# Ledger of designs, part 49: VH-VL binders against Probable ABC transporter phosphonate/phosphite binding protein PhnD2 (phnD2)

Target 1, 264 residues: Probable ABC transporter phosphonate/phosphite binding protein PhnD2 (phnD2), of Prochlorococcus marinus (a3pdp9)
Amino acid sequence: SADPDKLIVALIPDENAATVIQDNQGLKDYLTEAFDKEIELVVTTDYSSMIEAARNDRLDLAYFGPLSYVLAKAVSDIEPFAARIKGGTKTYNSCIIGNTKKGVTSFDDIKGTTFALGDPASTSSRLFPELTLAENGLTKGKDFQGVFLGSHDAVALAVQNGNAQAGGMACPILKSLKKKGVIDPSKVTTIAQSSPIPQYPWTMRSTLSPELKEKIRFTFLDLDSDKVLKPFNADGFASITDSDYDGIRKAGKLLGLDLSKFVK
Below, E stands for the ipSAE of ESMFold2; O stands for the ipSAE of OpenDDE; V2 stands for 0.75 times the mean of E and O plus 0.25 times the DockQ between their complexes.

## First folded at step 20 (VH-VL; framework fv_acimtamig)

Design y5 (from x3 with light chain S29N; at its last look DockQ between E and O 0.68; V2 from the best seeds 0.00; counts 0 for: pae E 6.6 > 2)
Fold by ESMFold2, look of step 20:
Structure y5 (fold): chain C 264 residues (1-264), chain A 120 residues (1-120), chain B 106 residues (1-106)
Amino acid sequence: as target 1 above (264 residues)
Amino acid sequence: QVQLVQSGAEVKKPGESLKVSCKASGYTFTRYYMHWVRQAPGQGLEWMGEIYPSGGYTDYAQKFQGRVTMTRDTSTSTVYMELSSLRSEDTAVYYCARDHWYTSGYFDYWGQGTLVTVSS
Amino acid sequence: SYVLTQPSSVSVAPGQTATISCGGHNIGNKRVHWYQQRPGQSPVLVIYYDSDRPSGIPERFSGSNSGNTATLTISGTQAMDEADYYCQVWKDYSYVFGGGTKLTVL
């Protein structure tokens, strides 16, 4: 349906699903009122499952990470429309982190260790960590062992607890986990930050009616509710285009990522 | 200060190969794509391909696939473009150009150009 | 194969505003970059990301991008602005240039 009574809204599982759902209740309530529609939040098991759902036209709105968006866009009729802003920017960074107690505080300390990664389709917990390590002379499988843990909070916990000596994850998520007391700042050292990464895009399927698509765009761009914005640590939303993610497409090519491997 | 300095003009015969160099300075060579763009006499700009010097990743425009090879030497901060099986239609000015990596693909610095003439 | 369409030429009197178009299917969803090429010289970036100016480019150069058309605008056009102008996008791992527009200042 081009104007359905219920909108299926998928959220990328970049943290524990219960946390992702909880952080988006304010947004769900806001959208329910603004659209006079039922809003169903969905969190898939992993990033590839969300990409597959988009490919099969099962989602009305989808909040992807940058790389998962690029992968989904390649096989789905979707369009990006908004990203959160903070401090005047639509970007964030990936952090390389190390276990403080084990003395992992520099790139040289990562050699010979286990390095925690999030989902294989993650931007800031896979793609950018691998690029940052490669730029510093460290190749996965040659200089360190990479392990995929599925989510950013799993990466942070593994590094804190010593199950991995180092890891890569979104800096804003690390900051949030420290603020919530999930991560003890004294146990996790930030070794490096990546170059700026375009923010997670909100997307909608292109087959929604033009009227509904315009309403969705305006509703996000006009959003100023602190109750909604606080979980995102955001000042609001700004317009985005597909071309904002061209750098992610280029970066995927550098690591030899095959877009077809993330779609069944 | 970013500078891209190319090798000098060349005259070639059909069937030969050309090889143009582009020496970069004033920035971290391995962190930026380098591109080759050509311009035939009286014609517009035509993208030929790119190389990322860290690791040597290349991607070529379909038109040149199988005839173009791009390489680099990180010790001298130099990229090379080789075009084989030359034809008179390959007469052009060949430019190297630096790309901006994370925000969009645009060319912020260009070499001075290398005129290659292919006489039939 | 994505195509960018530019007029072959634009003429403007000195001091007037020149407008150079770059047409493409849904180009408003892409980032458009513009280059100036004076005779016998290398191209120079004058606008990137639709509307941003590199350092050293005068404020009289501006850009916009909406729908199927991106536009380079030169206000208060001067004789030294006489050049060829190319639009460019990235699409499907390729760098696509428009055919170029010769700006004549008479």
Scores: ipSAE 0.073, ipTM 0.652, lowest interface PAE 6.6, mean pLDDT 90
Fold by OpenDDE, look of step 20:
Structure y5 (fold): chain C 264 residues (1-264), chain A 120 residues (1-120), chain B 106 residues (1-106)
Amino acid sequence: as target 1 above (264 residues)
Amino acid sequence: QVQLVQSGAEVKKPGESLKVSCKASGYTFTRYYMHWVRQAPGQGLEWMGEIYPSGGYTDYAQKFQGRVTMTRDTSTSTVYMELSSLRSEDTAVYYCARDHWYTSGYFDYWGQGTLVTVSS
Amino acid sequence: SYVLTQPSSVSVAPGQTATISCGGHNIGNKRVHWYQQRPGQSPVLVIYYDSDRPSGIPERFSGSNSGNTATLTISGTQAMDEADYYCQVWKDYSYVFGGGTKLTVL
């Protein structure tokens, strides 16, 4: 249906599902009221599953990471329309972290270690960490061994606990985990930050009615509810376009990713 | 301050090759694409290709495929563009330009340009 | 190939508003960037992401993009604004320039 009574809103599993669902309850309530529709939040088991769901036109709204969005866009007809804004910026950074106790505090220290990554389709826990390491003379498989742990919080915990000596994750998530007391700042060292990355895009399926799509855009862009925005540490949502993620496409190409046929 | 300094003007004959250099400073050289853009006399800007200094990845415009080679020296933060089998139509000012590529790609800094004249 | 179309020339009196168009199929869904090139000089970025100004660019420069046309607007045009102006987009791992517009300040 172009105007369904129920909207499926999918969220990437960049953290554990419970956290993702909790953080988005405010948004769920807000959208329920704004649209007078049932809102179902869905957190998939991994990034690929979400991309596949989009391909099959099973999602009405979807909150992707930048890379996963680009991959989804290559195989589905989704429309990006909004991203979080904080302090006037629509970007965030990826962080490379190391286990402090094990003395992993520089790029050189990463040599010979196990490096924790999130999802293969993750921007800030795979794509940019690998790019940053490469820029500093470190190659996966040669200088360090990579392991995919599925989520950013898993990466942080692995590094903190020494299961991995280093890892890559979104800086905002790291900050959040420290604030929540999940990660001890004294146990994890930030080695580097990436260049700015375009923020996570909200997308909608193209087959929704024009009227509903406009309503969705307006609702998000006009949203000023603290209840919704506080969990995201955001000032609001700002308008975005597909072109805002052209850099992600370029970065993907650097890693040898075929964006039309994603290979893990 | 970001600076891109190019090599000096050159005069070439048809069939020869040109090689222009672009020395970058004031930023992390390995993290930004460098592009080459040329401009024939009285004409518009024409994109030739790009190089990513970290790893040396290149992508060329179809028009120049097989004839252009872009390289870099990370130790000197210098990018090179070589164009072979020169023709009179290759007479142009050649620019290097840094790509602010993280979102949508645009050229935020340009070299001073290098005039290359191809004549018999 | 994707094509950007600009008028070959635009004339404006000093103090008046100059408008330069850049046409492209669904260009409104792209991000358009603008460059100024004075005679004998290198291009200079004057607008990026449709409407953002780099540091050092006067406020009289503005940009918009919708539908099939992006527009560079120069309010209160000055003699120093006389130059060639180029629009540019990214498309399919290529960079595309418009043909350029010569702005003459009368």
Scores: ipSAE 0.895, ipTM 0.943, lowest interface PAE 0.6, mean pLDDT 96
ESMFold2 (binder alone), look of step 20: mean pLDDT 94; pTM 0.954

Design y6 (from x3 with heavy chain D59Y; at its last look DockQ between E and O 0.49; V2 from the best seeds 0.00; counts 0 for: pae E 4.7 > 2)
Fold by ESMFold2, look of step 20:
Structure y6 (fold): chain C 264 residues (1-264), chain A 120 residues (1-120), chain B 106 residues (1-106)
Amino acid sequence: as target 1 above (264 residues)
Amino acid sequence: QVQLVQSGAEVKKPGESLKVSCKASGYTFTRYYMHWVRQAPGQGLEWMGEIYPSGGYTYYAQKFQGRVTMTRDTSTSTVYMELSSLRSEDTAVYYCARDHWYTSGYFDYWGQGTLVTVSS
Amino acid sequence: SYVLTQPSSVSVAPGQTATISCGGHNIGSKRVHWYQQRPGQSPVLVIYYDSDRPSGIPERFSGSNSGNTATLTISGTQAMDEADYYCQVWKDYSYVFGGGTKLTVL
């Protein structure tokens, strides 16, 4: 249906699913009221499952990471419409982190270690960490062993506990985990930050009616409620275009990413 | 100071191969794509393909697929472009040009160009 | 096989504003970059991301992009601006150039 009574809204599993759903409750309530529709939040097991759901037209709205968006866009009739603003920008950074007790404080300290990565389709927990390490002369499989742990919080915990000596993850998520007490700031240090990454896009399936699509865009862009924005860690929303993610497309090619690996 | 310095002009016969070099300096060689763009006499710019020096990954324009090979030597910060089975229409100035891996694709620095003439 | 269309030439008097168009299907959804090529020289980037100027490019160079047309604008055109100008986009892992526009300053 082009104007369904219920909207299925998928959220990228970049953290534990319960946390992801909880952080989006305020937004869910806001959208329910604004659209006069039932809103169902879903969190898939991994990024590839979410891409497959979009490919099969099972989602009305989807909150992807940048790389997972690019992969989904290649096989789905979706369009991006909004991204959060934080600190005056529509960008964020990936952090390279190290275990403090093991003395991992520089790129050289990563040589010969286990490096924690998130989901294989993650921007800030896979793509940017691997390419940032390569910029600094460190090749996965040659200079360090990469381990895929699925989510950003899993990466942070593995580094904190010493199961991995270093890792890569979104800087905003690391900050949130430290604020929540999940990560002890004294046990995890930041070695480096990446170049700017375009913010996670909110997307909608292009087959929604023009009237509904316009209402969705306006509702996000007009949102200024502290009740919604503070738990979502945003100052507001701004419009985005598909071309904002061209740099992610280029970068994904460098890792030899094969879209068929992420879509079944 | 970023510099891209190319090998000198060359005259070739049909059926031969050309190989042009581009030596980079003033930046981290492995951080940027290197591209080859050619310009036939009196004509516009034509993209041929790219190489990423870290790992040596290449991607070629479909028109040149099977005839072009791009390689690099990271110890000398040099990329090479080889075009085989030359024809007179391959007469052109060949440019190397630099593009960053994480931004939208544009060429911020260009080599001086290498004229290759293909005639019998 | 994405095509960018430019006029073959544009003529302008010194001090006047030159406008060079770059047409493409839905080009407004893409980032457009512009290069200047003086006779016998390599191309030089003058605008990227539709409207941003690299360091060292005069403020009189500006750009815009919407719908099916991107535009390079040179205000206060000077004799040194006489050159060929190319627009370029990235699409489907390819780098596509327009055919070029010869700017003549009479």
Scores: ipSAE 0.276, ipTM 0.720, lowest interface PAE 4.7, mean pLDDT 90
Fold by OpenDDE, look of step 20:
Structure y6 (fold): chain C 264 residues (1-264), chain A 120 residues (1-120), chain B 106 residues (1-106)
Amino acid sequence: as target 1 above (264 residues)
Amino acid sequence: QVQLVQSGAEVKKPGESLKVSCKASGYTFTRYYMHWVRQAPGQGLEWMGEIYPSGGYTYYAQKFQGRVTMTRDTSTSTVYMELSSLRSEDTAVYYCARDHWYTSGYFDYWGQGTLVTVSS
Amino acid sequence: SYVLTQPSSVSVAPGQTATISCGGHNIGSKRVHWYQQRPGQSPVLVIYYDSDRPSGIPERFSGSNSGNTATLTISGTQAMDEADYYCQVWKDYSYVFGGGTKLTVL
């Protein structure tokens, strides 16, 4: 249906599902009221599952990471329309972290270690960490071993606990985990930050009615509710286009990814 | 301050090769694409290709594939562009330009240009 | 290949508003960037991401992009604004320039 009574809103599993759902309850309520529709939040088991759901046109709205978005866009007809803004910026950074106790505090210390990554389709816990490491002379499989742990919080915990000696994750998530007391700042050292990464894109399926799509855009861009924005530390949502993620496509090529189809 | 300094003007004959250099400074050289753009006399800008200094990844415009080679020296923060089998129509000012590529790609800094004249 | 179309020339009197168009199929869905090139000089970025100005570029320069046309607008045009202007987009891992527009300040 071009204008369904229920909207399926998918959220990328960059943290554990419970956290993702909790952080988006405000948005759920807000959208329910704004659209006078049932809103179903969905967190998939992994990034690839979300991409496949989009491919099969099962999602009405979807909140992707940048890389997962471009992968999804390559195989589905989705339209990006909004991204978070904070402090006037629509970007965030990826962080490389190390276990402090084990003395992993520099790029050289990462040599010979196990490096924790999130999802293969993750921007800030796979793409940019690997890119940053490569830029500093470290190659996965040669200088360090990579392990995919599924989510950013899993990466942080693994590094903190020494299960992995280093890892890559979104800096905002790291900050949040420290604030929540999940991660002890004294146990994890930030080794480096990436260049700016375009923020997570909100997307909608293209087959929604033009009227509904406009309403969705307006609702997000006009949104100023603290109840909605506070959980994920945003000042609001700003308009974005597919072209805002061309850099992600370029980065993907550097990593040897075929962005015309998802390849792990 | 970001600076791109190119090598000096050259005169070539048809069939020869040109090699222009672009020395970068004022930023992390390995983290930005460098591009080459040329401009024939009285004509517009023409994109030739790109190189990512970290790893040396290159991608060339179809028009120049097989004839252009872009390389880099990370120790000197220098990018090179070589164009072989020169023709008279290759007479142009050649520019290196840094790509602000993290979002949508645009050229935020340009070299001063290198005039290459191809004549019999 | 993707093509950007610009008028070959635009003329404006000093103090008046100059408008330079850049046409492309569904260009409104892309981000358009603009470069100024004065005679004998290298191109200079004057607008990026449709409407953003780099540091040092006067406020009289502005940009917009919608539908099939992007537009560079120069309000209160000055003699120093006389130059060639090029629009540019990214498409399929290539960079595409418009043909350029010569702006003459009368």
Scores: ipSAE 0.884, ipTM 0.937, lowest interface PAE 0.6, mean pLDDT 96
ESMFold2 (binder alone), look of step 20: mean pLDDT 93; pTM 0.954

Design y7 (from x3 with light chain D92E; at its last look DockQ between E and O 0.78; V2 from the best seeds 0.00; counts 0 for: pae E 6.2 > 2)
Fold by ESMFold2, look of step 20:
Order: sequence, then C-alpha cells, then structure tokens
Structure y7 (fold): chain C 264 residues (1-264), chain A 120 residues (1-120), chain B 106 residues (1-106)
Amino acid sequence: as target 1 above (264 residues)
Amino acid sequence: QVQLVQSGAEVKKPGESLKVSCKASGYTFTRYYMHWVRQAPGQGLEWMGEIYPSGGYTDYAQKFQGRVTMTRDTSTSTVYMELSSLRSEDTAVYYCARDHWYTSGYFDYWGQGTLVTVSS
Amino acid sequence: SYVLTQPSSVSVAPGQTATISCGGHNIGSKRVHWYQQRPGQSPVLVIYYDSDRPSGIPERFSGSNSGNTATLTISGTQAMDEADYYCQVWKEYSYVFGGGTKLTVL
C-alpha cells in the first residue's frame, strides 16, 4: 500500500538490539502521533539482513548507516530524506582505539595484533578503520588480523578486555559507552579519529504516496523536542539527498567491496 | 596554502606519448584524490581520470581507457599522467585538480595547467 | 551517459543579476558544483554542494538546485565576473561537466 495504516521502521543494529529499540521508543511514540499510524520498530540480526529486507520491499522507513545505505540503495527503490544534526553538523567520526594495558597507543603498536571490526557493512567500524589503517601503512591480513564482531559495543568491549588489541568504531558510540560506565576510559586509548563522515540517513521506500512522503519529511525536519531528541543523541534533523553519500561510494570502491556479499 | 604545480608546456607529434607531472604541497598528499581534466582550445572541461595516492588506486574515464596511465611518487608528493598514441585532437591544456574522498564530487584546487600541442 | 545542459552565453548589464542554468535529469537529487574560468586562467570553485561558497568567494554568488535544474546566480554583477562558468556533478564514478556558459558583462 502507498499509504499503509502500519509503518515498518527498521533500525541498523549498530549496538545491542534491545538498547537500539529502547533508545528509539520516544521517536516511535512521536511518529505514531504525527502520522496517526501504527509504528513497528524492527532490528535485524545484521546489516546485510536489513539490506535484504529493504530490497524485498519489507520496510517503509529504514535508518541505515552510510555504507549500508549505499549498498541498499544500489538494490532497492528507497530514498534518503533526513539525518540528525549534532554540534551544528550532519557528520560524525570513526575512532581507532587500543588497549591501554597492552600498550597499544599508536599505529605502529597495531602491527601483529588482532583488530576488532563491527559489521562487514559498517562505515565507522569497518570501512573507515580499514582505510585509515591503510593510509598509515597497515594492510589487513598482512600487518594485522581483522575480526568482525558485529556491533560497535562488541568492538569496544573486546578492546577493553584484551580479546582484541585494537579496534575501530564510531566515536560518538565510544563516548556514550564511556559515559554509561560500560567502557572504563582508563582501559581504552583513542589512537586516531577519521575525517568527517556523513551522518546515518533516514530513508523511506519510494513507493509511498507523495503526500505521505512529504508528511514524513516535514515531521522529521520540524522535530525539535528535547524529550524525543535526547535519547536519539541529536539536536534536530536536516534534509539530505543521495549525493551526500557519494564519498562513501568512492570509499567502498577503494576498499574493493563486493556488493554481492551484502545481499542474498 | 595548497599548491599544485605542473610541468611545463610540451610539443608532440602524432603517435608519441605525453607525460605531465603535478607536484602537490600544503596538505596531506595521501588523503586526497588527484584528477586530470583537459580542455581543448575553445572547448569545455573534460574529466580524464583520478588517482588516490595511498595505494595508487586509479579510475579512468571510458574515453581514455587503454591510453591513459596515472602514477604517483609519494616521496615527492607528485602525480603523473601519461597519454599514449597522441593525435591532433589531444591538443589541450591539461589540469590536475584535487578532491577529498569523503567530500567527493568537486575540485577545490587546480594546477596552473600544462599546454600540450600535437602537430604533424 | 549523463548530460548537463547549459546555455552557451548569458549577457547582463553591470549591477544586474545574472542567472546561469544547468539542466540534467533529476539533477535535484545530486550535488552540483560550479567553477569560474576567467580568460587564460585555471578554473576556480565558486559554489559546491548546490549552494555553499568556498572561503574568499563573494556573497553575491549563490546557487540553488531542485527538480531538473540547478542555477548559479550572481547579483550585482561586475566586469570581473565576465568568465566561463561550468556546472559539474559526480555520477556513476565519473565527473560530468556542463558545456559551459560565457557570461558577458556589458
């Protein structure tokens, strides 16, 4: 249906699924009232499952990461419409982190170690970490062994506990985990931060009615409630377009990503 | 103070090759694409291809596939563009131009241009 | 292949507003960049991402992009603005330029 009574809203599993759903309950309630529709939040097992769901038209709204969006856009009839603003910008950074006790504080210290990565389709816990290491002379499989742990919080815990000596993840998520006491700041060192990365896009399927699509856009752009925005870690939302992610497409090509590995 | 300084003008004969250089300064050479764009006399701008100096990744416009080769020397922060099997239609000013991979889509700094004349 | 269409020339009187169009299929879903090329000089970026100005570009330069048309607008045109102007997008791993527009200030 082009104007369904129920909207399926998928959220990228970049952290534990229960936490992702909990942090978005306020947004769910806001959208339920604004659209006068039932809102069902879903979190898939991994990024590739979410991309597959979008390809099969199973989602009405989807909150992707930048790389997972690019991969989904290549195989799905979706369009991006909004991204959160934080600190006056629609960008964030990836952090390279190291275990403090094992003395991993520089790029040279990463040689010969196990490096924790998130989901294979992750921007800030796979793509940017691998490119940042390569720019500093470190090649996965030659200079270090990469291990995919699925989520950013799993990466942070593995580095803190020494199961991996270093890792890559979104800087805002690391900051949040430290504030919540999940990560002890004395046990995890930040080695580097990436250049700015375009923020996670909210997307909708293009087959929704024009009237509903405009209502969705305006509802996000007009959202200014601290009660809703604080759990989402946002100052508000701004309009985006597909070309805002062209840099991610170029970065994916540099890494040699095989798109078929992310879609069933 | 980003600067892109290109090699000097050249005169070539059909069938020869050209090789122009672009020396970069004032920024981290390995974090930016370098592009080559040419402009025939009285004509518009034409993108030829790109190189990413970290690792040497290249991508060439379809028109130039098989004739163009781009290389770099990270120790001198210099990129090179070689165009083979020259013909009179290759007479143009050749520019290098910088693009950051995460903000990609536009050229924020340009070299001064290198005039290459191909005549029999 | 993706084509960007510009008028070959635009003429304005000094002090007036010049508009230069860049037509392309669904160009409003893309980010459009604009370059100024004065006679005998290298191109210079004047607008990026549809409407953003690099440092050093006067506020009289502005841009917009929606539907099938992007527009470069120069208010209060001056003799120094006489140049060729090119629009440009990135599409399918290629950089596509418009054919260029000669702005004459008379």
Scores: ipSAE 0.133, ipTM 0.682, lowest interface PAE 6.2, mean pLDDT 90
Fold by OpenDDE, look of step 20:
Structure y7 (fold): chain C 264 residues (1-264), chain A 120 residues (1-120), chain B 106 residues (1-106)
Amino acid sequence: as target 1 above (264 residues)
Amino acid sequence: QVQLVQSGAEVKKPGESLKVSCKASGYTFTRYYMHWVRQAPGQGLEWMGEIYPSGGYTDYAQKFQGRVTMTRDTSTSTVYMELSSLRSEDTAVYYCARDHWYTSGYFDYWGQGTLVTVSS
Amino acid sequence: SYVLTQPSSVSVAPGQTATISCGGHNIGSKRVHWYQQRPGQSPVLVIYYDSDRPSGIPERFSGSNSGNTATLTISGTQAMDEADYYCQVWKEYSYVFGGGTKLTVL
């Protein structure tokens, strides 16, 4: 249906599902009221599942990471329309972290270690960590061994606990985990930050009615509710276009990713 | 301050090759694409290709495929563009330009340009 | 190949507003960037992401992009603004320039 009574809103599993759902309850309530529709939040088991759901036109709204978005866009007809804005910026950074106790505090220390990554389709816990490491003379499989742990919080915990000696994750998530007391700052060292990454895109399926799509855009862009924005640590949502993620496409190409085919 | 300094003007004959250099400074050289753009006399800007200094990845415009080679020296933060089998039509000012590529790609800094004249 | 179309020339009196168009199929869905090139000089970025100004670029420069046309606007045009202007987009791992517009300040 072009204007369904229920909207399926999918969220990328960049953290554990419970956290993702909790952080988005405010948004759920807000959208429920704004649209006078049932809002169903969905967190998939992994990034690929979300991309597949989009391909099959099963999602009305979807909150992707940048890389997962471009992968989804390559195989589905989704429309990006908004991203978080904080401090006037629509970007965030990826962080490379190391286990402090094990003395992993520099790029050289990463040599010979196990490096924790999130999802293969993750921007800040796979794409940019690998890119940053490569820029500093470290190659996966040669200088370090990579392991995919599924989520950013899993990466952080693995590094903190020494299960992995280093890892890559979104800096905002790291900050949040420290604030929540999940990660002890004294146990994890930030080795480096990536270049700016375009923020997570909100997307909608193209087959929604034009009227509903406009309403969705307006609702997000006009949103000023603290109840919604606080969990996101955002000042609001700003307009974005597909072109804002061309850099992600370029980065993907650098890593040898075929964006027309999701390759793990 | 970001600076791109190119090599000096050259005069070439048809069939020869040109090689222009672009030395970058003021930023992390390995993290930014460098592009080459040329401009024939009285004409517009023409994109030739790009190189990513970290790893040396290159992508060329179809028009120049097989004839252009872009390389880099990370130790000197220098990018090179070589164009072979020169023709009179290759007479142009050649620019290197840094790509602000993280979102949508645009050229935020340009070299001073290198005039290459191809004449028999 | 994707093509950007610009008028070959635009003339404006000092103090008046100059408008330079850049046409392209569904260009409104892309981010358009603009460059100024004075005679004998290298291009200079004057607008990026449709409407953002780099540091050092006067406020009289502005940009917009919608539909099939992007527009560079120079309000209160000055003699120093006389130059060639080029629009540019990214398309499928290529960079495309418009043909350029010569702005003459009368």
Scores: ipSAE 0.894, ipTM 0.941, lowest interface PAE 0.6, mean pLDDT 96
ESMFold2 (binder alone), look of step 20: mean pLDDT 93; pTM 0.949

